VHH binders against q01730. Designs and how they scored, part 20

Target 1, 276 residues: q01730
Amino acid sequence: SKSLKKLVEESREKNQPEVDMSDRGISSMLDVNGLFSLAHITQLVLSHNKLTTVPPNVAELKNLEVLNFFNNQIEELPTQISSLQKLKHLNLGMNRLNTLPRGFGSSRLLEVLELTYNNLNEHSLPGNFFYLTTLRALYLSDNDFEILPPDIGKLTKLQILSLRDNDLISLPKEIGELTQLKELHIQGNRLTVLPPELGNLDLTGQKQVFKAENNPWVTPIADQFQLGVSHVFEYIRSETYKYLYGRHMQANPEPPKKNNDKSKKISRKPLAAKNK
Short names: E, the ipSAE of ESMFold2; O, the ipSAE of OpenDDE; V2, 0.75 times the mean of E and O plus 0.25 times the DockQ between their complexes.

## First folded at step 7 (VHH; framework vhh_8pnl_2)

Design r3 (at its last look DockQ between E and O 0.70; V2 from the best seeds 0.00; counts 0 for: pae E 2.9 > 2, unsure alone 56.1 < 65)
Fold by ESMFold2, look of step 7:
Parts: C-alpha cells; sequence; structure tokens
Structure r3 (fold): chain B 276 residues (1-276), chain A 123 residues (1-123)
C-alpha cells in the first residue's frame, strides 16, 4: 500500500477525484497532511480507522459526493458536515454517535445515509432531519430507537428503510406514505402490532424485502407470519384487523420488556480501555 | 428474495472471451455495491472487479485491462466481460452485493453471494 503522504500527493498532482485511506490506523484527519487541500475530490474513504471526531475542516472538501467513515469510533460530528452540498452518500455506520448536529438535514442531495451500529434514538435527530427528502436509503439498524417519528412519511423517495435491532414499540401510520419502499427491515424490535396503513405498501412481491422476525407479535399477527408474509399483509388490510388495532391502541398497553442487553455492543464501550 | 444468479460460464480456449451475468431478483440493486470474485481449486476467493452503486469501478491488478465490469440498474444485472482469457483465469466466479452500501474497497462483509458459474480456460 502507498503511504498517506503519497496518496495525497498523487491526488493533488494527477487531479485524482477518489481517495481511499481505509485501514490506515488514522486517529485524526488533521494528522493527514494536505488532506483538506484536496478540494477537487469527489470521494473520500476513511473506513476502518480510529477516528473519534471529525474536524470542521471537512467542509473544505466542497466537491465530495461520497464520504465513508464506516467502522471508526466517532462520537460527534461537526455542524459543518451539512455544508457538503454535493454529498450523495454518507456512511457513518459502526461508530459511537449519540447525536447528529444541528442543521444536519440541510444536505440537499443526500441519497444514502448509513447510521447502523450507533447509539442513536429519536431524540438524536435534529429538527430538520426529515428535510432529507432526496433519501433513497436510510439505515438506522442497531440503534436505540423506541419510536419512529411520523415525519418519516416526508421521505417519499425512500426505497430502503432498515430499523433492525432497535427498541421500537410501534410504527407510525405515516409509514404507509412511503409508496416507493421496496425493503423494510424491522426485525429484532418490541413490536406487537402493525399499523393497518402498512398494508398500503407492496412488500410481498419477489422484488421486495420485508423482514420482521424476532418481535413479540400478538397471536393473530404471529399466526399469519407462520403462513407467510402475504398472509400478514392480507390480514392487516382486513376490517377485522383494523378493529383489533384500534382496540389495542385504545387500551394503551405497557410496551413489552426489552429482550436484548445492548451494553456489550462495541459502540457503547468506553474508549479508555484502548490503552490497556 | 435477495437471490443472485450467475450465468455465462463455460469452457473456452486461451485468448477467448466470455461474458458473465449476475441477475438479481430480490433486492434494490441500484443501491448496492457489486463485485465479481473468483476461486480456483485450493485457493482463496479473490476480488476480480468491483463497481459501486455510483458506477465507479476498481479492478484487481491481474486483470490488466482484460476484463470490464458493468451494471444495468434498470435490469438489476451485473456483467463481467472477460477477454484474452488465460488458463490461470480458470475458477468458479461469484457475484456479490454489499447490503451496507459501502464504497469500501475491502470485500469483507458482502451479504449476498451467488452460487457461482464455472469458467474453464483449457491449456
Amino acid sequence: as target 1 above (276 residues)
Amino acid sequence: QGQLVESGGGLVQPGGSLRLSCADAGFTFDLYAMAWYRQAPGKERELVARITYGGRTNYADFVKGRFTISRDNAKSTLYLQMNSLKPEDTAMYYCAADKWTSYDLRPTSYDYWGQGTRVTVSA
């Protein structure tokens, strides 16, 4: 592999638009001399490093379309991340985020947002988060969401929504507004019922993906899952189910107890142990 | 759902050409990075070529311009055009899709793999 210095020099001298610095033990982007001078680059890969923060200087990379921080130890993002107005793909998966910065939703071209394996919940989302109306894929798996905000319905271009292994107790009816959705992953939550509006979606065909296992479904829904996903969708569209759902919500039952211990998840382990 | 099927393998003479296809019947193809890997008997599976969902390509050094990876997102199909084939290209060829939608060039977490198609280049 080339040194980081050589990678920077070659990109600058040859006007190379794509830079891959994955798996280089990088602890700080500021330690990569000349990185932020590469204003021409459209793609930067920093996956599999040891980053704990992202400096505001990231905004100097004005032409970025792809930014990949997968598998680092990032705890916080600068507000300047939203200044990357050409950004289409942002991968922050397998990090230690518990918030997103103010103004995060100002990225007008963002199509793919990977946030899997972080410490996010519904309170981590800034007020303008759902202005990301260009999103086609949103990955929120293995976080701490207990609800999905109704504003999810504003993301009308979504084709993939992954909420696997959260603590969800319900899905909002607005999920039925995501008419372009082709993949929905809700397995490993605390869901007991589905909103009837989910029946508005076509998720049972051969080109679609619906994953919902490992939830404490009420018996009528659990029985339909044993018959197949198409039976689930037929059932939740029925008047019988709409009545059951209405009574379930009116009863306001206590949510099922959490059945996962997430304290062993790497995103929640303190960084202090890395020196041992 | 989520099944990759390779086709187009076969027996060819050195210097010949083959076009491999990989069809997807069950996921949102245009949102995945796609790759071709190969595995010769007794050897490790190795990357041949990768194409991101944005269309950027990367090739293993041994390809030396002989192979071209491409994708048709409307048909959910990945291709590998293989020209100037050599006996050392003999292997089982696999397509893979990265469900994490990563631009990461290290192929360690592909979630979808095909069953493979055999390519034999006779000496």
Scores: ipSAE 0.328, ipTM 0.650, lowest interface PAE 2.9, mean pLDDT 86
Fold by OpenDDE, look of step 7:
Structure r3 (fold): chain B 276 residues (1-276), chain A 123 residues (1-123)
Amino acid sequence: as target 1 above (276 residues)
Amino acid sequence: QGQLVESGGGLVQPGGSLRLSCADAGFTFDLYAMAWYRQAPGKERELVARITYGGRTNYADFVKGRFTISRDNAKSTLYLQMNSLKPEDTAMYYCAADKWTSYDLRPTSYDYWGQGTRVTVSA
């Protein structure tokens, strides 16, 4: 494999817009000499490394459209990441993020945000997160969300929403405002009911995906799932269900217990002490 | 559930051409990177070609300009034009979809796989 130096040089000399530095054992972006001088690049892949942070210098890569940090050890992001005005795809999957930086929602063109396999919850999101109105795909699977904020409804361009293997106890009614949603992944949560407003969406077609297994659904909903997704949606659209849902919510039932030991997740394991 | 269905395989003579198609059903095609893989008998599955959602392509070394991967987002279809086919190209060809366009694509990391279409190159 080419040295990192050579990759940087080649990119510069040949004006290559794409730089792939995946699986290179990189612990710090600052150690890659000349990386931040590559202002012409539109794609940077740093997946499968050992990064613990992203330096503010990332903002110098002002033409980045795609930035991939998949499978690192990133615990913190700089606020400057939101200054990348051309950024369309950001992959932060399989890291150690507990929070997103202030102002993260200031990205103007972000279409795909991958946050799968982190340590995020509803309190981890900055106040302006849902200003990311250009988002088409949001992946939040395998995190620690108990509540999906109602402001999710503001992401009106969402086509894919993945919430798999969180700790969700409910879905907000505002999910029904996502009129362009084609894929909804909510399997592996603590959901017992669905908001009737979800019925406003068409997720039953051949080109749609609705995954909702491994939830403690109440019997009436579970029965519909046995018949198929179309039956679920027909049921939640019914006046009968709306009535039952209302009563259920008024009763303020205790949420199901957390059954998943997430302590075994890689993102939660202590970082091996650098043997000095 | 998302499904990919390959077509266009068959028997061809050395030097011949085939065009493979992969049709999408059940996922948002234009948000996925797509790839063609092949697996010959007794060999491991290997990458043939990849195309990002934006249309950027890369090819395996053995392709040497003989194959062209392309996509039609409007039709939710992936293509592989194969020219100058060789006996060594005989394999089951699979299409795959990955939600990320710039991922170090490993065979095990794709979200969707087709069932494959068989290509046989023989005199």
Scores: ipSAE 0.343, ipTM 0.717, lowest interface PAE 2.2, mean pLDDT 91
ESMFold2 (binder alone), look of step 7: mean pLDDT 75; pTM 0.773

Design r4 (at its last look DockQ between E and O 0.69; V2 from the best seeds 0.00; counts 0 for: loop humanness VH .161 < .165, pae E 3.5 > 2)
Fold by ESMFold2, look of step 7:
Structure r4 (fold): chain B 276 residues (1-276), chain A 123 residues (1-123)
Amino acid sequence: as target 1 above (276 residues)
Amino acid sequence: QGQLVESGGGLVQPGGSLRLSCADAGSTFDLYAMAWYRQAPGKERELVARITYGGRTNYADFVKGRFTISRDNAKSTLYLQMNSLKPEDTAMYYCAATKWTSYDLRPTSYDYWGQGTRVTVSA
């Protein structure tokens, strides 16, 4: 690997649009001399570093289309992240985020958003989050969501939605509005029933993915899963199920008990404790 | 999640050519970053080539212009055109896919792997 100084010099000298600074022990982007002068770059990879924050200076990289912060220790993002108006791909997976900044949804080109393995919940999403209507893939696995806001239905271009290993108690009926969805991952939650509107989606074919294991499904649904996913979709489309679902929601049952201890999750440990 | 199936391996003489293919059954192929890795007996897997979101390509130094990675999103297929093959290119060749972190050269960063196709350059 080249030194950070050499990487910056070569990008500037050769007008190289892609810069990879992964696994360099970087604790602050401000310590990388000349980084923010590279206004021409379209891709910046800072994965596997030790970043705890992202400075507002990120907005100086105005031509970024791909920004990768995977596997850092980032606890907060500057509001200026949303000023990257050419951004199509943002990876913030394996960090320590518990909020997204105000105005985050103002990006008009964002296609892929990776937020897996953070400390996010439904209250972490800013008011304009669901204006990200260009999203094709949204990864929210390994977070703390208990509900998925109904506004999810506004993300009509979604092809991949991953909600694995959250604390979801229910899915909103608006999930059925995601007619381009090809992959839905809801395993490892606290789901007991499925909204009948999910039955409007084509998730059972060879080109699609539906994963829903490790949920406390009510017996009628659990029985269908044992037969196969196609049987689940056939059942939730039935008038029998629509009636039973209506009665279930009218009864407003107590949510299943949480059984997962997340206190040892790295993203929840104090940053100083991570050095032990 | 896509099932990755490699093909096109075989036995060739030094200086020969092969074209490897990797078919992805999934319908979201264009949302994945793709790579070719290889593993000779008793050695660790090593990156051969990668193709990022948006189609940009990168090659391991040992390739020295001999190989070309490409993708056909309409056919959900990744390719590796291998020219000027040498005996040291003998290995199992694997295709791999990840959500989009193609700049991470560590094999553990890839979500999906094929079972591999054998390339033998001799004798």
Scores: ipSAE 0.255, ipTM 0.605, lowest interface PAE 3.5, mean pLDDT 87
Fold by OpenDDE, look of step 7:
Order: C-alpha cells, then sequence, then structure tokens
Structure r4 (fold): chain B 276 residues (1-276), chain A 123 residues (1-123)
C-alpha cells in the first residue's frame, strides 16, 4: 500500500479530488503530513482507523463534500466541522460519540448523516441540530435514545430515518410531519404504541420501508402487524385507535424495561491503555 | 431502498458488447452508491466498477477502459456498458448498493444486492 505521504503528494500533483486513507492505523489526522493542505479534495475517507478526535484543521478542507470517519474511536468533534459548507455526506458511524459539538446544525448542505453505533441520546444533540433542514437521511441506529425530540418534524426533507436498536419508549407526533419519509426503521426499541399522526405518512408501498419488529407492541397493534404493515397503518388512522391511544397516553404507563445491556458495545469498552 | 433487479445478460461472442441494467424498486436510489460485482465459477466475487451518488466512477484494473458504469437517478437505474468482451469476463454480474457514497478501496459490505444476471462470452 502507498504511504500516506505518497497519497497526499499524488492527490496534490494529479489534482485528485478523492483521498482514501482507510485502514492505515492512523491515530491522529495531524500525523498525516500535508493532509490539510489538500484544499482541492471533495472526498476524504478515513474509515477503519484509530482516530480519537477530529482536529479543527478539518475546516481547511473547504471543498469537502464527503467525509467518512466510519469505524474509528472518535470521542470528540470540533465545532469547525460545521464550517464545511459543501459537506453533503458525513459518516460518523461506529465511533464513541457521546455528544455532538455546539453549532453542529449549522451545516448548510448536509444531506446524509450517519451516526449509527455511537453513544448518543436525546441530550447529546446540540440545540440547533434540527436546523439541518437539508437532511435526507439520518441514521441514529444502535444508540441510546429514549426519546426522539419533537423537533424531528423540522427535517422536512427527510426520506430515511433509522432509529433501530435504541431505547425509544415513544415516537413524537411530529414524525407525522415528515411527508417525504420513505424509510422508517424503528425495530429493536421499547415502543408499545404508535402516534396516530404516523398514519399521515405513506410507508406501506412497495417502494417504502417500514421496519418495526422487536418492540413490545400492545396487543391491538401487534395483531395488526401479524396481518401486515398496511393493516397497521390503516388501524392507527382509525378513530378507534385514536381514542385508545389517547386513553393509553393519559394513563401514563410505565415504560418497558431495558432488556439489553449495551455496556458490551464496542463503543463503550475502555480503550486499551496504550501500554506505555 | 427496494429490491435490485439486474437484466441485460446473455451470450455474446468475444469482442462483443452488452449493456447491463440494474433497476432499483426503491425511491431513495440517489442516496446510495452503486457498484457492479461479478463472480465466475469457482472464483470469488470481485468488484467491477463503482459509482457514487454524484457520478464519480472507479473501475477494477481488468476493465482497462472496456466497461462504463453509469446511473440514471430519475429512472433509479444503474448501467454497465461492456465493450470488447473476453471469455474471461464470463460470470454472474451483480448489482450492489450502499448507503454511503464513499470511495473505499477495501472490500466493503453493501447493504443491498441483486440476484444477478449471467454474462457468457464464448466463440
Amino acid sequence: as target 1 above (276 residues)
Amino acid sequence: QGQLVESGGGLVQPGGSLRLSCADAGSTFDLYAMAWYRQAPGKERELVARITYGGRTNYADFVKGRFTISRDNAKSTLYLQMNSLKPEDTAMYYCAATKWTSYDLRPTSYDYWGQGTRVTVSA
């Protein structure tokens, strides 16, 4: 494999817009000499490395459209990441993020945000997160969300929402405002009911994806799932369900218990102390 | 993303041409990076070509300018134009999709696969 130095040089000399530095054992971006001088690049792949942080110097890569940090050990992001005005795709999947930086929602063109397999919850999101109104795909699977914030409804261009294997006890009614949603993944949560407003969406067609298995659904909903997704949506649109849902919510039932010990997740395992 | 369905395979003579198509039944085709893979009998599946959502392409070394990958987002269809076909190009060709438009030289697992279309190059 070419040295990192050579990759940087080649990119510069040949004006190559894509740089792939995946699986190179990189522990710090700052160790890659000349990386931040590559202002012409539009794609940077740093997946499968050992990064623990992203330096603010990332902002120097002003033309980045795609930035991939998949499968690292990133615990912290700089605020400057939101300064990448051309960024469309950001992959932060399989890292150690407990929080997103202040002002993260300032990205103007972000369309795809991958946050799967992190340590994020509803408190991890900055106040302006839902200002990312250009988002078309949001992946939050395998995190620690118990609540999906109602501001999710502000992401009106969202086509894919993945919430698989979280700890969600409910969905906000504002999910029904996502009129362009084509894929909803909510399997593996603690959901017992669906907001009636979800029925405003068309997720039952052949071109749509609705995955909701492995939730402790109340019997009336579970029965509909046995018949199919179309029956579920028909049911939640009914006046009968709306009435039952209202009563259910008024009763303020205790949420189901967490069944899975997520402490065993790779993202939560202590980083092997560099044996100095 | 929906089911990927390949078409366009068949029997051709050496030096011939084929155009493969991969139709995506899903409505989010343009959010995915796409690729063509092939698998010959007794061989491992190998990458032929990749294309990002933005239309950037990458080819395997054996392609040598003979094949062209392209996509029509409006039609939710991926294409592989194959020219100057050789007997060694005989394989099952698969369409694959991944949610990321990343340039990764490593073998990656794709999220979705088609059932494949057979290409046979023989005199």
Scores: ipSAE 0.253, ipTM 0.655, lowest interface PAE 2.8, mean pLDDT 91
ESMFold2 (binder alone), look of step 7: mean pLDDT 78; pTM 0.800

Design r5 (at its last look DockQ between E and O 0.26; V2 from the best seeds 0.00; counts 0 for: pae E 3.9 > 2)
Fold by ESMFold2, look of step 7:
Structure r5 (fold): chain B 276 residues (1-276), chain A 123 residues (1-123)
Amino acid sequence: as target 1 above (276 residues)
Amino acid sequence: QGQLVESGGGLVQPGGSLRLSCADAGFTFDLYAMAWYRQAPGKERELVARITYGGRTYYADFVKGRFTISRDNAKSTLYLQMNSLKPEDTAMYYCAATKWTSYDLRPTSYDYWGQGTRVTVSA
């Protein structure tokens, strides 16, 4: 690969819209001379670096449509990230985020938000998060969510929702409002029952994906999974299940014990261990 | 469960070229990283090349600049341009799609697979 200086110079001189600076040991974007002068670029890849913060100067890259910070050590994002009004794809996977900045939901065009392998929970989401109504894919896998806020139902354009390997104890009924959903990944949680409203969705076809293994499902649901996903959806749509679900919720049973050992999560490991 | 359909395989002489295509009917194509794998008779499936939704590419060492992976998100199509083909390249070629991660190159990590297209390079 070319040096960082040459990458900046070539982008500027040839008006190249895509810049890839992945795996370059970058500790600060401010150390990359001329980076923020590249106002023309639409794609910036900074994956596999050593970034701990993102400077407010990121807003100077006003034409960005794709911004990739995958596999860094980012602990904080500037509020100015939401000023990138052309941004369609934001990858923040494998970082150290425990919150998103105030006003984060002000992005008007965001289609893909990748937050897998962070330290987020339901309290990490700013009040306007669910104004991101243009989202087509939301990846929240390998975080610390115990609940999914009911406002998830406002994201009506979602086609992919991944909640794999969190600590979820329930799904809100509003999940059934996501009528464009083609993929739902809820494996590796503490889920015992499914809301009947999930039955409003068609996730059993050839173009759909429903992943739900590694949950402590109650026996009637576990039995249906043995027969296949289509049987699960047929069952949760039934009047029999709706009645049993209502009784289950009225009983308000204690949720299953969660796994308290988070030391093996990638987001909790030092940078050197992440690169192994 | 999604469906990917490969085409463009065939019989070619050493030194020849083929262009493989992989199509998906769906509007989520641009939300996935894509890869080409191959499997020769009696061998395990191996990665040939992968491309992220943002266009970053990776090639297996044996490619040595002979193949080029690309994608056309408007047409929901993945390509593999194969030049300077050798008899060792004879295999079934599969396309696959997944959420891209640099830590998992194993075939079982991909969400969708095609049925494959055969490439035969005569000796």
Scores: ipSAE 0.139, ipTM 0.513, lowest interface PAE 3.9, mean pLDDT 86
Fold by OpenDDE, look of step 7:
Structure r5 (fold): chain B 276 residues (1-276), chain A 123 residues (1-123)
Amino acid sequence: as target 1 above (276 residues)
Amino acid sequence: QGQLVESGGGLVQPGGSLRLSCADAGFTFDLYAMAWYRQAPGKERELVARITYGGRTYYADFVKGRFTISRDNAKSTLYLQMNSLKPEDTAMYYCAATKWTSYDLRPTSYDYWGQGTRVTVSA
């Protein structure tokens, strides 16, 4: 494999817009000499490394459209990441994020945000997160969300929403405002009911995906799932269900217990102390 | 559930051409990177070509300009034009889709795989 130095040099000399530094044992981006001088690049892949941080210098890569940090150890992001005005795809999956930086929602062109397998919850999101109105795909699977904020409805261009294997106890009614949604993944949560407003969406077609298994659904909903997704949506659109849902919500039932031991997640394991 | 369906395989003579198609069902095609893989009998599955969501293409070394991967987002279809086919190209060809474009997509877990279409190159 080419040295990191050579990759940087080649990119510069040949004006290559894409740089792939995946699986190179990189612990710090600052150790890659000349990386931040590559202002012409539109794609940077740093997946499968040992990064713990992203330096503010990332903002110098002004033309980045795709930035991939998949499978690192990133615990914190700099605020400057939101200054990448051309950024369309950001992959932060399989890291150690417990919070997103202030102003993260200031990205103007972000279309795909991958946050799968982190330590994020509803309190981890900055106040302006839902200003990311250009988002088409949001992946939040394998995190610690108990509540999906109602402001999710502000992401009107969202086509894919993945919430698999969180701790969600409910879905907000505003999910029904996502009229362009084609894929909804909510399997592996603590959901007992669906908001009737979800019925406003068309997720039953051949080109749509609705995954909702491994939830403690109430019997009326569970029965519909046995018949198929189309039956679920027909049921939640019914006046009967709306009535039942209302009564259910008024009763303020205790949420199901957390059954998933997430302590075994790699993202939660202590980083091996550098043997000094 | 998202499904990929390959078509266009068949028997062809050496030097011949085939065009494979992969149609999607059940996922947002234009948000996925796509690839063609092949698996010959007794061999490991190997990457043939990949195309990013933006339309950038990459080819395996053995392709040597013989194959062209393309996509039609409007039709939610992936193509592989194969020219100058050789007996060694005989394999099951699979279409695959992934949520993310990575340069070194190790046979990382593609989100979707087709059932495959058989290509046989024989005199």
Scores: ipSAE 0.159, ipTM 0.631, lowest interface PAE 3.2, mean pLDDT 91
ESMFold2 (binder alone), look of step 7: mean pLDDT 78; pTM 0.796

Design r6 (at its last look DockQ between E and O 0.64; V2 from the best seeds 0.00; counts 0 for: pae E 2.9 > 2)
Fold by ESMFold2, look of step 7:
Structure r6 (fold): chain B 276 residues (1-276), chain A 123 residues (1-123)
Amino acid sequence: as target 1 above (276 residues)
Amino acid sequence: QGQLVESGGGLVQPGGSLRLSCADAGFTFDLYAMAWYRQAPGKERELVARITYGGRTNYADFVKGRFTISRDNAKSTLYLQMNSLKPEDTAMYYCAATKYTYWDLRPTSYDYWGQGTRVTVSA
């Protein structure tokens, strides 16, 4: 395979817009000589490396549209990540993030945000996170969310929302404001009821995906799932269900216990112990 | 609920052409990266071509210049135009889709696979 030096030289000399440095054992982007001089590139792939941080110098790559950090050990991002004004696609899946930097929501064009398999929860999101109103796909699977903030309703262009394998105990009514949503993945949570406003969406058609298995649904909802997803949506739209939902929320029952011990998840282990 | 269906395979003479199609009626097609793979008898499945949801393409060395991958997001359909076919192109051809984009795609990283369409190139 080509050395990192050769990859940088070829991109510069041939004006190649896409650079793939995946699976190269890279521990620091600063060790890749000339990387930040490649201001012309539109795609940078650094997946399957050993990055623990991202330097502020990433902002020097002003034309990036795709930035892929999948499967690294990144614990934090610089605030400068949001200055990548052309960024449409950011993959941070399989990392060690427990927070996102202040100002993260300032990206103007972000369409796809992959955050699957990190250590995020609802408190990890900066105050302007929901200003990412250009998002079409948001992947938050395999994190530690217990609630989804009501501001989710501001992301009106979302077509895919994946929340699989979190610790969600509820969904906010504002999920019903996501009128362009075509795929909703909520399997593997602690959900007992659905907000009636979810019924405002059509997630049961041929071009839609609704996955909700492995939740402790209350019996009336579980019975509808046995009949099919369309029956679930018919039921939650009914006045009968709206009344029952209101009574359920007023009673404020104890959430179901967590079934998954996530303390052994590789992203939760200290880096020194993980490297041994 | 998320299905890929290939069509357009068949028997052709060497030097002939085929156009493979892969239709999807069950997911948000334009947010997926797509690929064509093939598997000849007794061989491992191998990449033929891939296309990101943004339309960027990548081809295996053995088919570059003869095949063209394309997509029509309005019709939720992936295509493979195959020209100048050779007997060694005989295989089952599969389409695949994943939410992962550019350069980290592997066969095991695909969310959906079709059942395949057979292409036979004989003398």
Scores: ipSAE 0.363, ipTM 0.682, lowest interface PAE 2.9, mean pLDDT 87
Fold by OpenDDE, look of step 7:
Parts: sequence; C-alpha cells; structure tokens
Structure r6 (fold): chain B 276 residues (1-276), chain A 123 residues (1-123)
Amino acid sequence: as target 1 above (276 residues)
Amino acid sequence: QGQLVESGGGLVQPGGSLRLSCADAGFTFDLYAMAWYRQAPGKERELVARITYGGRTNYADFVKGRFTISRDNAKSTLYLQMNSLKPEDTAMYYCAATKYTYWDLRPTSYDYWGQGTRVTVSA
C-alpha cells in the first residue's frame, strides 16, 4: 500500500478529490503530514483506524462533501466539524461518542448522518441538533436512547430513521410529522405501544421498510404484527386503539426492564492505551 | 422492503457488449451505495464495480476499463456497461445495495441483493 505521504502528494499533484486512508493504523490525523493542506478534496475516508479525536484542523478541509470515520475510537468531536458547509455525508459509526459537540446542528447541507454503534443518548445531542433540517437519513442504531426527542418532527426531509437496538421506551407523537419517512427501524427496543400519530405515515408499501421486531408489544399490537405491518398501521389508525392508547398512557406504566448488558459493547471497553 | 431486479444478461460473442440494469430498488435508492458482483460456476462471488450514492466509482482489477458502472437516481436504476467481453466474464451478475456507505469495508455487507442475470460469453 502507498504511504500516507504519497497519498497526500498524489492528491495534491493530480488534484484528486478523493483520499482513502482506511485501515492505516492512524492514531491521529495530525500525524498525517500535509493532510489539512488538501483543501481541494471532497471526500476523505479514514475508516478502520485508531483515531480517538478529530482535530479542529478538519475545518481547513472546507470542500469536504463526504467524511468517513467509521470504526475508530473517537470519543470527542470538535465544534469546527459543523463549519464544513459542504458536508453532505458524515459517517461516525462504530466509535465511542457519548456526546456531540455544541453547534453540531449548524451543518447546512448534511443529508446523511451515521451514528450507529456509539454511546449516545437523548442527553448527548446538542440543543441545535434538530436544526439539521436537510437530513434525509439518520442512523442512531445501537446506542443508548431511552427517549427520542419530540423535536425529531422538525427533520421534515427525513426518509430513513434507524433506531434499532436502543433502549427506547416510547416514540414521540411527532414522529407522525415525518411525512417523507420511508424507512423506520425500531426493532430491539423496549417499546410496548406505538403512538397513533405514526399511523399518519405510509410505511406499509413494498418500497417502504418498517422493522419493529424484538419489542415487548402489548397483546393487541403483537396480534396485529402477526398478521402483518399493514394490519398494525390499520389498527393504530383506529378509534379503538386511540382510546386504548390514551388510557394506557394515563396509567403511566412502568417501562420494561433493560434486558441487554451493553457494557460489553466494543465502544464501552477500555482503550488498550488507557490500560497501560 | 427493497427489491433489486437485474436485467440485460444474455449470450454474446467475445469482444461483444452488454448493458446490465438493476431496477425496482426501494424508495430511497439515491441514499444507497450500489455494486455489481459476479459469480462464475464453481467460483466465489467477486466484486465487479461499486458506486457511491454520490456517483463515485471503483472497479475490480480485472475490469481494466472495459466496464462502466453508473446510476440514474431519478429512475432508481443501476447500470453496468460491459464492453470487450471475454469468455472469462461468463457469470451470474448480481446487483447489491447498502444503506451504509462502507466504501472501504472488507468484506462489504449489503442489505439487498438481486436475483441475478446470466451473462455468457462464447464464440
């Protein structure tokens, strides 16, 4: 494989817009000489490395449209990441994020945000997170969300929402405001009921995806799932369900217990360097 | 659930050309990275070409400029233009899609696979 130096030089000399530095054992972006001088690049892939941080210098790559940090050890992001005004695709999957930086929601063109397999919860999101109104796909699977904030409804362009394998005890009614949603993944949570407002969405077609298995659904909902997704949506649209849902919510039932020990997740294991 | 359907395969002579299509993908086609794979009899499935949601392409070494992967997001269709076909190109060709842009992931896992279209190159 070409040296990192050579990759940087080639990109500069040939004006190559794409730089792939995946699986190079990189521990710090600052160790890659000349990387931040590549202001012309539109894609940077740093997947499968050993990054623990992203330096603020990332902002110097002002033309980035795609930034991929998949499968690293990133614990913190700089605020400057939101200064990338052309950024459309940000992949932070399989990292160690427990919080997003202040002002993260200031990205103007972000369409795809991959946050799968991190340590995020509803308190991890900055106050302006839901200002990311250009988002079309939001992946939050395998995190620690117990509550999905109602402000999710502000992401009106959202087409894909993945919440798989969290700790969700409920869905907000504002999910029904996502009129462009075509894929909803909520399997592997602690959901017992669905908000009736979810019925406002069309997720039953052949081109749509609704995955909701591995939730402790109440019997009436579980019965509908046995018949199919279309029956579920028909049921939650019914006046009968709305009534039952209301009563259920008024009773303020205790949420199901967490069954999964997520302490064994890779993202939660101590870093080898910290053990020295 | 998303579905991919390949078409355009057939019998061609060496040096001939084919254009494969992959259509009827899910509603969010333009958010997926796409790829063409092929599998010859008795051989493992191998990557032919990949294209990101943004249209950036990557090819296997054996392609050597003979094939072109492209996509039409408006039509939710993936294409593989194959020129200068060789007998060694005989295989079942599959299209695949992934919700995640794991361009550098080895091996790449895909969420959706087509049923395949057969390409036979013979004199």
Scores: ipSAE 0.209, ipTM 0.655, lowest interface PAE 2.8, mean pLDDT 90
ESMFold2 (binder alone), look of step 7: mean pLDDT 78; pTM 0.799

